# Ledger of designs, part 331: VH-VL binders against q0aze0

Target 1, 268 residues: q0aze0
Amino acid sequence: MKIILVNNRFKENTEKKAQEIAGQLSALNVEVIIDNGLDEPYAGTVDFIMVLGGDGTMLRAARRYGQRAIPVLGVNMGTVGFLSNIEINELAEYLPLILREEYSLEARMMLEVAVFQQQSLLTRVFCLNELLLRSNSPRMLSFALEISGQKLEPYRGDGLIVSTTTGSTAYSLSAGGPIADPQLDAFIVTPVASHIINKRPLVVSPEREISLHLLEEREAIIGIDGQIKMDFGAENRVLIKRAPHPLLMVNLKAKPFFTSIDRSLQRQ

## First folded at step 14 (VH-VL)

Design BB5 (framework fv_ragifilimab)
Fold by OpenDDE, second read of step 15:
Structure BB5 (fold): chain C 268 residues (1-268), chain A 122 residues (1-122), chain B 113 residues (1-113)
Amino acid sequence: as target 1 above (268 residues)
Amino acid sequence: QVQLVQSGAEVKKPGASVKVSCKGSGYTFTGYYMYWVRQAPGQGLEWIGVINPDSGGTTYNQKFKDRATMTVDKSISTAYMELSRLRSDDTAVYYCARGHEYETYLDYFDLWGQGTLVTVSS
Amino acid sequence: DIVMTQSPDSLAVSLGERATINCKSSQSVLYDYDNKNYLTWYQQKPGQPPKLLIYWASFRESGVPDRFSGSGSGTDFTLTISSLQAEDVAVYHCQQYYSTPLTFGQGTKLEIK
């Protein structure tokens, strides 16, 4: 068995833990690759991905490895989040199950985000949570939204979020988007501070395509999963589709989503 | 060994064009954005543009948009930067540089070519 | 465009002494969502290309000695060499990658006094 341990190089505690776990796994004749984000994603074949940290680390891991159809386990290290399945102190207990491949998988839809400069593809990214279009100034944006070729009325506001159901509990939630069952595949299109007060979030079929472009010569920013930043101007277009492959999240421990979200909301 | 190797020095007359090459080795060429930066003698660094070696997508500094053309030949892991209508103030060392991350073109550069001196003189 | 201004343009520091170079951006290069400063420092020795020194304002590139440190946030940044060594003689450049066009400072020439 070969396992990738994904941690965050900017969090020393996760690095230390990764080294410790790597040693333990090696003692069990498991080959281990540590990915702290410093280098290229590991290109070799692996059987399992273990993410050490919080939601942010999981998002990065999803972007790096999600297209490879490898089981991904989130191991929480003292943070609050929705993407981890077990706690670091539980790892020893569940390690035998991991090694025996006695776990269930949950497929989570990802986004395929394509950003164009004129008609040329500038970048393509797969992401687990969301794409954010946001103004880079105190001024409102004017932008066009198209869904499967259907042109909606122009949007005016601070921005727009296109999220997966997984991402519905992330920034989309803060912007007033609905909470979605992560077992559903759907786009959540949430306006950010729309000039039109009654502008409502949209739940869109994953079979549809979403396109965005600015209607004015203004400076905007594209954010992906809150970690990737790009400029977005009048010469740019963004196309959003369902990614061809879902992220395969490992379920070792039952995690009641709706109870968890309810608890989270009570804390806010 | 991970490296970028650029073509040799060029001497051009005003109004001419120059095409500088940059060959990547030791890494996945299409996995990183390639940037072009120049440095006039005794001056600071100036960003020219960026290209996605996989898709061919480009973004230019507005200053060079009408004169600079970036291309790639993936088969030989080589990037090209052509600058037309050369002027004396285009005299500089031109660098290719690799972005650290593949997810965004807004990045810093962790690998540089050795530089190509382009001299424009009558 | 974000204008990067370094200070001083040049400085001479004695061996073993502290060297300080400042870089100011015309607007903030702090991304509010990830709370990271999109600022990097390069070291350039004569006849050589720039070499990555510091990224995200305060993180050292692999292989960079501990005497180098980056600090600051928003619009004001500082590169510090705690104890100047002979091999540290170079031009230092700051760069923002918060938005296009990517822009650099004018450079700071560091010499031994």
Scores: ipSAE 0.730, ipTM 0.902, lowest interface PAE 1.0, mean pLDDT 94
Fold by ESMFold2-Fast, scan of step 14:
Structure BB5 (fold): chain C 268 residues (1-268), chain A 122 residues (1-122), chain B 113 residues (1-113)
Amino acid sequence: as target 1 above (268 residues)
Amino acid sequence: QVQLVQSGAEVKKPGASVKVSCKGSGYTFTGYYMYWVRQAPGQGLEWIGVINPDSGGTTYNQKFKDRATMTVDKSISTAYMELSRLRSDDTAVYYCARGHEYETYLDYFDLWGQGTLVTVSS
Amino acid sequence: DIVMTQSPDSLAVSLGERATINCKSSQSVLYDYDNKNYLTWYQQKPGQPPKLLIYWASFRESGVPDRFSGSGSGTDFTLTISSLQAEDVAVYHCQQYYSTPLTFGQGTKLEIK
């Protein structure tokens, strides 16, 4: 059995904890590859991915490995989040179940994001939560949204979010988007600070293609899962589709989504 | 072991073109963006553009867009930057540089080529 | 375009003393979505390409001595060398990677007094 341990090199003591866990796994005849998030992803075949950290580390792991159809377990090492399943102090208890493959998998849809400059492909990335288009200046954006070739009336405002259902509790929520059951497959399209009445969040089929481009030259930014940033001008276009494979998230213990989000909202 | 190796110094006449090569080794060439930067003698650094080595997609500094062409040959892990219609004020050391994070478009440069001196004189 | 301005253009500091170099951007290079400053410092010795010292404004590159530190946020940034060594004689460049075109400061030449 071969396991990738994904950690965040810049978090205090996470590298040392990853080494400790790697030693424990090696003692159980497991081959361990440590991925600190900076170097290129491990190219070989693996059986399981263990993510040590918070939601940010899980988003990075999903981008790097989510398309390989390999089980991914989130192990929380600090602040409570939505993408981890167990706490670090519970790992020893659940490790025998992991090694015997005694767990269930939950499929989470991902986005495929392609950014073009004219007809030239600048980047193609996968993400678990969302793409955010927003203004990088005090000036409002004017932009075009197309859904499977259908051209909507122009948008005017600070931006737009195209989110998975997993991402419904992330940036889309703060912009007024709906809370979605992450077991549903859908794109959620949420306007950001629109000053035009009647621009509502849209929930659309994951089979649709979504494209965005600016109608006027403005300073804008595209953000992907809060980790990849690109400037976006009138010569740019973004195309968003369902990714070929969902992220396969490991469930070792029940983590009730609705009670978790309800508690989070009541805290604020 | 991880390194960028550039082609040798060139002397060109005004109006000519120059093509500088940059060969990557010790890493997955298509996984990191490649940037081109120049430095005139005694001057600061000036960004020319960036290329995605996997797709060939490019973004140019508008100052160079009409004269610079960036390309890549994936089979030999080599990037190229061609600058046409050379002027004497194009005399500079030209560098290729690699972004640090895998598949990240706006990035800092952790690996630089040794530089290629291009002299433009009549 | 984001304009990067360094100060001073040159400075001379005695061995063992503190050296401070400043960098100002014409607009913020702090991205509030990830809370990172897209600002980098490079060291360049004569006849050599620039070498990475500091990234994300304050993170020290592996292998860089701990006497080098970066600070600041938004538009105002500082590179500090706490105890100057002879090998630190170089030109120091700040760079933003917040938006294209990527831009550099004019450079600060550091010399031993």
Scores: ipSAE 0.787, ipTM 0.890, lowest interface PAE 1.1, mean pLDDT 90

Design BB50 (framework fv_ragifilimab)
Fold by ESMFold2-Fast, scan of step 14:
Structure BB50 (fold): chain C 268 residues (1-268), chain A 122 residues (1-122), chain B 113 residues (1-113)
Amino acid sequence: as target 1 above (268 residues)
Amino acid sequence: QVQLVQSGAEVKKPGASVKVSCKGSGYTFTGYYMYWVRQAPGQGLEWIGVINPDSGGTTYNQKFKDRATMTVDKSISTAYMELSRLRSDDTAVYYCARGHEYETYLDYFDLWGQGTLVTVSS
Amino acid sequence: DIVMTQSPDSLAVSLGERATINCKSSQSVLYDYDNKNYLTWYQQKPGQPPKLLIYWASYRESGVPDRFSGSGSGTDFTLTISSLQAEDVAVYHCQQYYSTPYTFGQGTKLEIK
């Protein structure tokens, strides 16, 4: 078995723990590839991906490896989140099940984001939670939203979020979007501080293509999973569609999504 | 061993064009954004633009948009920056630089080429 | 465009003493969503390309000595060399990568007294 161990190099304790776990796995005749999240992803074939950290580390792992149809396990190290399945102190208990492939998989849709400069493709990236378009100044944006060739009336406001159902509890929630069952496949389109009172969040088929562009020259940015940031001007266009493969998340332990989110909302 | 190696010094007449090359080795060339920066003698650094070596897509500093052209030849892991209609104030050392994080657009530069001196004189 | 201003233009410090270089941006380079400052510091010696010292305002690049540190947030940033060594004679540049065009400070020339 060959496992990629993804960690966050900015967290000193995570790096040390990754080395300890790599040693334990090697003692069990498992090949370990360590990925710090910044350098290029491992290009070879692997059987399993173990992510050590919080939700941010999992989002990075999903962007790098989510399209390979390989099981990905989130192992929490301190900060509680929605994307990890087990805690670091539980790893020894569950490791035999991992090695025997005794676990279930949950498929989570991902976004494919293509950004154009003029008529030329600038970049194509994948993400698990969302794309955020927002103003980078006190001036509101005026922008066009097109869904599968259908041109909507212009949007005016601070921005827009295009989210997966997994992302419904991330930035989309903060902007007033609905909470979605992460087992559903859908895009959630949530306006950010829209000036037009009748602009509502939309829930649309994951088979649709969504495009965005500015109608006026403004300072704007796009953010992808809160980790990748890009300038977005009148010469830019973004195209969003369902990624070819879902992220395959490992379930070793039941996670009560709805009771967890309900409890979180009561504390806000 | 990860490195960027640039072409040699050039001397050009005003109105000519210059094309500087930058060859990457020791890493996956298409996985990192490539940036171009110049430095006139005794002056600060000035950003020219960025290219995605995988797609060939570019973003230029508006100051250079009408004269600069960035391209890539993936088969030889080489990026190019061509600057046309040269003026004496284009005399500078031109650098290519690589972004640090895999496939990240707004990034810092952890790897630089050695620089190419372009002298524009009549 | 974001304007980067460094101070001082030049600085002379005795060996073993603290050197402090400041950098100010005309607008915030702190991205509130990821809570990161899109600011970096480079060291440049004569005839050489710039060398990365500090990224994300305060993270030290691998191989850079502990005496180099970065601090600050938003619009005001500082590069500190706690105990100056002879090899630290160079021009130091700050840069923002918050938005294009990327912009650099004018540079600070550091010399030994």
Scores: ipSAE 0.686, ipTM 0.862, lowest interface PAE 1.8, mean pLDDT 90

Design BB51 (framework fv_ragifilimab)
Fold by ESMFold2-Fast, scan of step 14:
Structure BB51 (fold): chain C 268 residues (1-268), chain A 122 residues (1-122), chain B 113 residues (1-113)
Amino acid sequence: as target 1 above (268 residues)
Amino acid sequence: QVQLVQSGAEVKKPGASVKVSCKGSGYTFTGYYMYWVRQAPGQGLEWIGVINPDSGGTTYNQKFKDRATMTVDKSISTAYMELSRLRSDDTAVYYCARGHEYETYLDYFDLWGQGTLVTVSS
Amino acid sequence: DIVMTQSPDSLAVSLGERATINCKSSQSVLYDYDNKNYLTWYQQKPGQPPKLLIYWASYRESGVPDRFSGSGSGTDFTLTISSLQAEDVAVYHCQQYYSTPWTFGQGTKLEIK
């Protein structure tokens, strides 16, 4: 059995814990590959991915490995998030279940984001939460949104978010988007501080293709899962569609989404 | 051994073009963005552009976009930067550099080629 | 374009003494979503390519001695060498990668007194 341990490269305690867990797994004849984010993703075949960290570490793991249809387990190392399933102090208890493959899987849709410069593909990235288009200056953007070839009236404002249902509790929520059941497959399209045009969030089929481009030369950026930042100008175009494979998240214990989000909102 | 090796020095006349090569070794060439930067004698560094070696996608500094062309040949792990319509003020050392983070093109440069001196004079 | 300005243009410091080099950006290079400063420092010796010292304004690259440190946020940044060694004689460059075009400071030449 091969397991990838994904950890946060900038937390010394997390790296020490990853080394400790790798040693324990090796003693059980499990081959361990450590991914601390500094190198390219491991290219070989693996049986399981264990993510040691918070939601940010899970988002990185999803971008790197989510399209391989391999079970991914989130193990929380700090503040409770939405993407982890067990706590680090519970790992020893659940490890025999992991090794015997005695767990359920929850499929979470992902986005495929392709960014073009004129007619050339600059990059293709997968993400779990969202793509953000926003102004990189106090000036509002003027941009075109097309949904499956249907051209909407031009958008004017600070930007736009195209989110998965998993991402509905991330940046889309802060911008006024709805809270969505992560078991649903849908795109959530949420305007960011729309000033000139009064726009509402849209919930659209995951079968749709969404494209964005600027109508005026402006300083703008594209953000992916809050972790990747790219410049975006009038010569650029982005195409967003459902990724070929969902992220397969491991469930070892019940994590009630609705009561968790409800409590989180009450504490604000 | 992880390294970037560039082609040798060039002497060109004004109006000519120059093509500099940069060969990567010791790492997965298509896994990292490749940047091009130049430095005129006694001056600071100036960015020319970036290329994704996997897709061939490019972003250019607007100052160079009508004269610079970046390409890659994945079969030999080599990136190229061609600069056309050369002027005397294009005399500089031209560097290739690798982006540190695999999944972003807005990145810092963790590995540099040795540089290629391009001299433009009559 | 973001303009990067270094000060001083040249600096002479005695061995074992503290050296400080400043870098100012014409606009903030702090990305509010990830709370990181997109600012690097490079060391360049004569006839050699630049070498990465500091990234994200304060993170030291692997293999770089502890005497090098970066500080600052937004528009004002400092590279500090706590105890100058002979091998530290070089030109130091700051660079922003917050927005294209990537831009560099003019460089600061560090010499031994």
Scores: ipSAE 0.012, ipTM 0.559, lowest interface PAE 8.6, mean pLDDT 86

Design BB52 (framework fv_ragifilimab)
Fold by ESMFold2-Fast, scan of step 14:
Structure BB52 (fold): chain C 268 residues (1-268), chain A 122 residues (1-122), chain B 113 residues (1-113)
Amino acid sequence: as target 1 above (268 residues)
Amino acid sequence: QVQLVQSGAEVKKPGASVKVSCKGSGYTFTGYYMYWVRQAPGQGLEWIGVINPDSGGTTYNQKFKDRATMTVDKSISTAYMELSRLRSDDTAVYYCARGHEYETYLDYFDLWGQGTLVTVSS
Amino acid sequence: DIVMTQSPDSLAVSLGERATINCKSSQSVLYDYDNKNYLTWYQQKPGQPPKLLIYWASYRESGVPDRFSGSGSGTDFTLTISSLQAEDVAVYHCQQYYSTPRTFGQGTKLEIK
């Protein structure tokens, strides 16, 4: 068995814990690759991915490895979040189940984001939560939204979020988007500070293609999962589709989504 | 092991074109963006543009857009930057540099070529 | 375009003393979505390409001595060398990667007194 341990090298406690866990797994004849996020993803075949950290570390792991259809387990390191399944102090208890492959998988849709400059593909990335289009200056954006060939009336405002249902509790929520059941596959399209009164969030079939481009030359940027930032100008176009593979999240214990989100909102 | 190796120094007359090469080795060439930067003698660094080695997609500094052309040959892990209609103030050391984050456009430069001196004189 | 301005243009510091180099951007390079400052520092010795020292304003590159540190946020950034060594004589450049085109400061030449 070969496992990737994904951690954040800038948190000393997490790096030391990753080394400890790697030692424990090696003693059980498990081959371990440590990914601290700085170099290119491990290119070889692996059986399991263990993510040590908070939601941000899971988002990075999903971007790097989510399209490989390999089980991914989120192990919380003391940070409150929605993407981990077990706590670090529970790992020893659950490790035999992991090694025997005694767990269920929950599929979470991902976005495929392709950015073009004129007609050429500039980049292609995957994400678990969302793409954010936002003004990079005090000026409002004017931009076009097209859904599966249907051209909507122009948008004016600070930007737009295209989110998965997993991302519904992330930046989309802060911008006024709905809370979505993560078992539902859908795109959620949420305006950011729209200056048009009737621009509402949209819930769109995951089979559709969404495209965005600026109608005026403005300083804009696109953000992906709160981690990647790219310039976006009038020469650019972005195309958003459902990614070929969902992220396969490991369930070792029940995690009640609705009561968790309800409690989180009351505590804020 | 991981390195960028550039072509040798060039001497050109005003109005000519120059094409600088940059060969990557020891890493997945198509997985990292390639940037081009120049430095005139005694001056600061100036960004020319970036190319995605996998797709060939480019973004140029507007100052160079009409004269610079960036291309790649994936079969030999080599990027090229051609600058046309050379002027004497194009005399500079031209560098290629690798973006650090895999498959990400906006990044800092962790690996640099050794530089190619281009001299433009009559 | 984001304009990067360094100060001073040149600096002479005695061995073992602290060296401080400043960099200002014409607009913020802090992205509130990820809370990162898109700012780097490079060291360049004569006849050599630049070498990455600091990225994300304060993260030290692997292999860079602990005496180098970066600080600041938004528009005002500082590179500090806590105890100058002879090998630190070089030109230091700041760079933003917040916006296209990527832009560099004019450089600060560091010399030993």
Scores: ipSAE 0.235, ipTM 0.728, lowest interface PAE 5.1, mean pLDDT 88

Design BB53 (framework fv_ragifilimab)
Fold by ESMFold2-Fast, scan of step 14:
Structure BB53 (fold): chain C 268 residues (1-268), chain A 122 residues (1-122), chain B 113 residues (1-113)
Amino acid sequence: as target 1 above (268 residues)
Amino acid sequence: QVQLVQSGAEVKKPGASVKVSCKGSGYTFTGYYMYWVRQAPGQGLEWIGVINPDSGGTTYNQKFKDRATMTVDKSISTAYMELSRLRSDDTAVYYCARGHEYETYLDYFDLWGQGTLVTVSS
Amino acid sequence: DIVMTQSPDSLAVSLGERATINCKSSQSVLYDYDNKNYLTWYQQKPGQPPKLLIYWASYRESGVPDRFSGSGSGTDFTLTISSLQAEDVAVYHCQQYYSTPFTFGQGTKLEIK
């Protein structure tokens, strides 16, 4: 068995814990590849991916490995989040089940984002939560939104979020988007501080293609999962569609999504 | 060995063009953005542009947009930067550099070529 | 375009003493969603390409001695060498990668007193 252990090396406690766990797994004849985010993703075949950290570390793991159809387990290191399944102090209890492959999998859709500079493809990236288009200045954006070739009325405001259902509880929620069951496949399109009356969030089939471009020369940013930043100007266009493969998340312990989100909203 | 190896020094006359090559080895060439930077003798660094080696997609510093052309040949893991209509003030060491992140071009440079001196004189 | 300004242009420091180089950006290079400063420091010796020292304003590249540190946030950044060694004689460059075009400071030449 070969496992990739994903951690964030910039969290010193997490790096030390990753080394400790790698040693424990090696003692059980498991080959361990440590991915701390500095090198390119491991290119070989693996059986399992274990993510040590919070939601941010899981989002990075999803971008690196999510398209490979490999089971991914989120192990929480102390921060509360939505993407981990077990706590670090529970790992020893669940490790035998992991090694015997005794767990269920939950498929989570991902986005494929392609950013063009004029007519050439500059960037293609996958993400688990969302793409955020926003102004990089106090000035509002004017931009075009097309859904499967259908041109909507121009948008005016601070920006737009195109989210997966998993991302419905991230930035889309803060912008007034709906809470979606992460087991459903859909795009959620949420305006950010729109100044056009009655521009509402849209829930769109995951088979649709969404494109965005600026209608006026402005300084704008595209953000992916709160971790990747790209420039977005009048010469740019972005195309968003469902990624070819979902992220396969490991369930070892029941996590009731709706009661968890309900309690989180009460604590804000 | 992860490295970038550039072509040798060039001497050109004003009005000519120069094409500098940069060969990557020891890593997945199409997995990282390639950047071009120049440095005139005794002066600071100046960014020319970036290319995605997988797609060939580019973005340029506006100062160079009309004269610079970046391309790649994936079959030999080599990037090229061509600068046309050379002037004496284009005399500089030209560097290729690799980004660290494979997902975006807004990135820092963790690997540099050795540099190619281009001298433009009559 | 974001303008990067370094100070001083040249600096002489005695062996074993502290060296401090400053870099200012004309606008913030802090991205509020990932809370990272898109700022890098490079070391360049004569006849050689620049070498990465510091990225994300304060993270030290692998193999860089711990006497090198980066600090600051938003628009005001500092590179510190806590105890200057002979091998540290070089030109130091700051750079922003917050937006294109990427821009560099003019460089600071560090010499031994």
Scores: ipSAE 0.771, ipTM 0.879, lowest interface PAE 1.1, mean pLDDT 90
Fold by OpenDDE, second read of step 15:
Structure BB53 (fold): chain C 268 residues (1-268), chain A 122 residues (1-122), chain B 113 residues (1-113)
Amino acid sequence: as target 1 above (268 residues)
Amino acid sequence: QVQLVQSGAEVKKPGASVKVSCKGSGYTFTGYYMYWVRQAPGQGLEWIGVINPDSGGTTYNQKFKDRATMTVDKSISTAYMELSRLRSDDTAVYYCARGHEYETYLDYFDLWGQGTLVTVSS
Amino acid sequence: DIVMTQSPDSLAVSLGERATINCKSSQSVLYDYDNKNYLTWYQQKPGQPPKLLIYWASYRESGVPDRFSGSGSGTDFTLTISSLQAEDVAVYHCQQYYSTPFTFGQGTKLEIK
């Protein structure tokens, strides 16, 4: 068996733990690759990915390895989040199950985000949570939203979020988007401070395509999963589709999503 | 070893064009954005543009949009920057540089070519 | 465009002493979405291309000595060499990559006093 340990190089505690776990796994004749984000993603074949840290580390791991159809386990290291399945102190207990491949998988839809400069593709990114279009100034944006060729009325506001159901509990939630069942595949289109007071979020079929472009000469920003930043101007277009492959999240332990959300909301 | 190797020095007359090449080796050429930066003698650095070596997508500094053309030949892991309608103030060392990340072009440069001196004189 | 201004244009520092170079941006290069400063420091020796020293304002590139450090946030940034060495004689450049076009400071020439 070959395992990638994904951690965050900027989080010293995760680096140390990765080294420790690597040693333990090696002692069990498991080949281990450590990915702390410093180097290019490991290109070789692997059987399992273990993410050490919080949701941010999981998002990065998803972008780096999600297209490879490898089981990904989130191991929480004392952070609050929604993407980890077990705690670091539980790893020893569940390690035998991992090695025997006795776990279930949950497929999570990802976004395919393509950013164009005029007619040329600048970048393509697969992401687990969301794409954010936001003004880069205190001024509102005017932008066009098109869904499967249907042109909606121009949007005016601070921006727009296109999120997966996984991302529904992230920035989309803060912007007033609905909480979605992570077992459901759908786009959630959430306006950010729309000029139209009653502009409602849209729940869109994953079979549809979403396109965005500005209607004025204004500087904007594209954000992806809170970790990627891109410029977005009048000459740019963004196309959003369902990624061809979902992230395969490992379920070792039952995690009650709705009760967790309910508890979280009561604390806010 | 990971490196960028650029073409040799050029001497051009005003109004002519110059095409500088940059060959990447030791890494996945199409996996990293390629940037072009120039430096006039005794001056600071000036950003020219960026290209996605895989897709060919480009973004230019507006200052050079009408005169600079960035291209790539993926088969030989080589990027090109052509500057037309040369002027004396285009005299500079031109650098290619690699971005650190593959996810975005808003990135810092972790690898540089050795530079190509372009001299424009009558 | 974001204007980058370094200070001083040149400085001379004795061996073993601290060198400080400042860089100011005309607007913030802090991205609130990821809470990172899109600021880089490069070292350039005569006849050589720039070399990456610091990225994200405060992180040292691999192989860069511990005596180099970056600090600051928003619009004000500082490169510090805690104990100047002979091999540190160079021009230092700050650069923002917060938005296009990328822009550089005018450079700071560091010499030994």
Scores: ipSAE 0.675, ipTM 0.886, lowest interface PAE 1.1, mean pLDDT 94

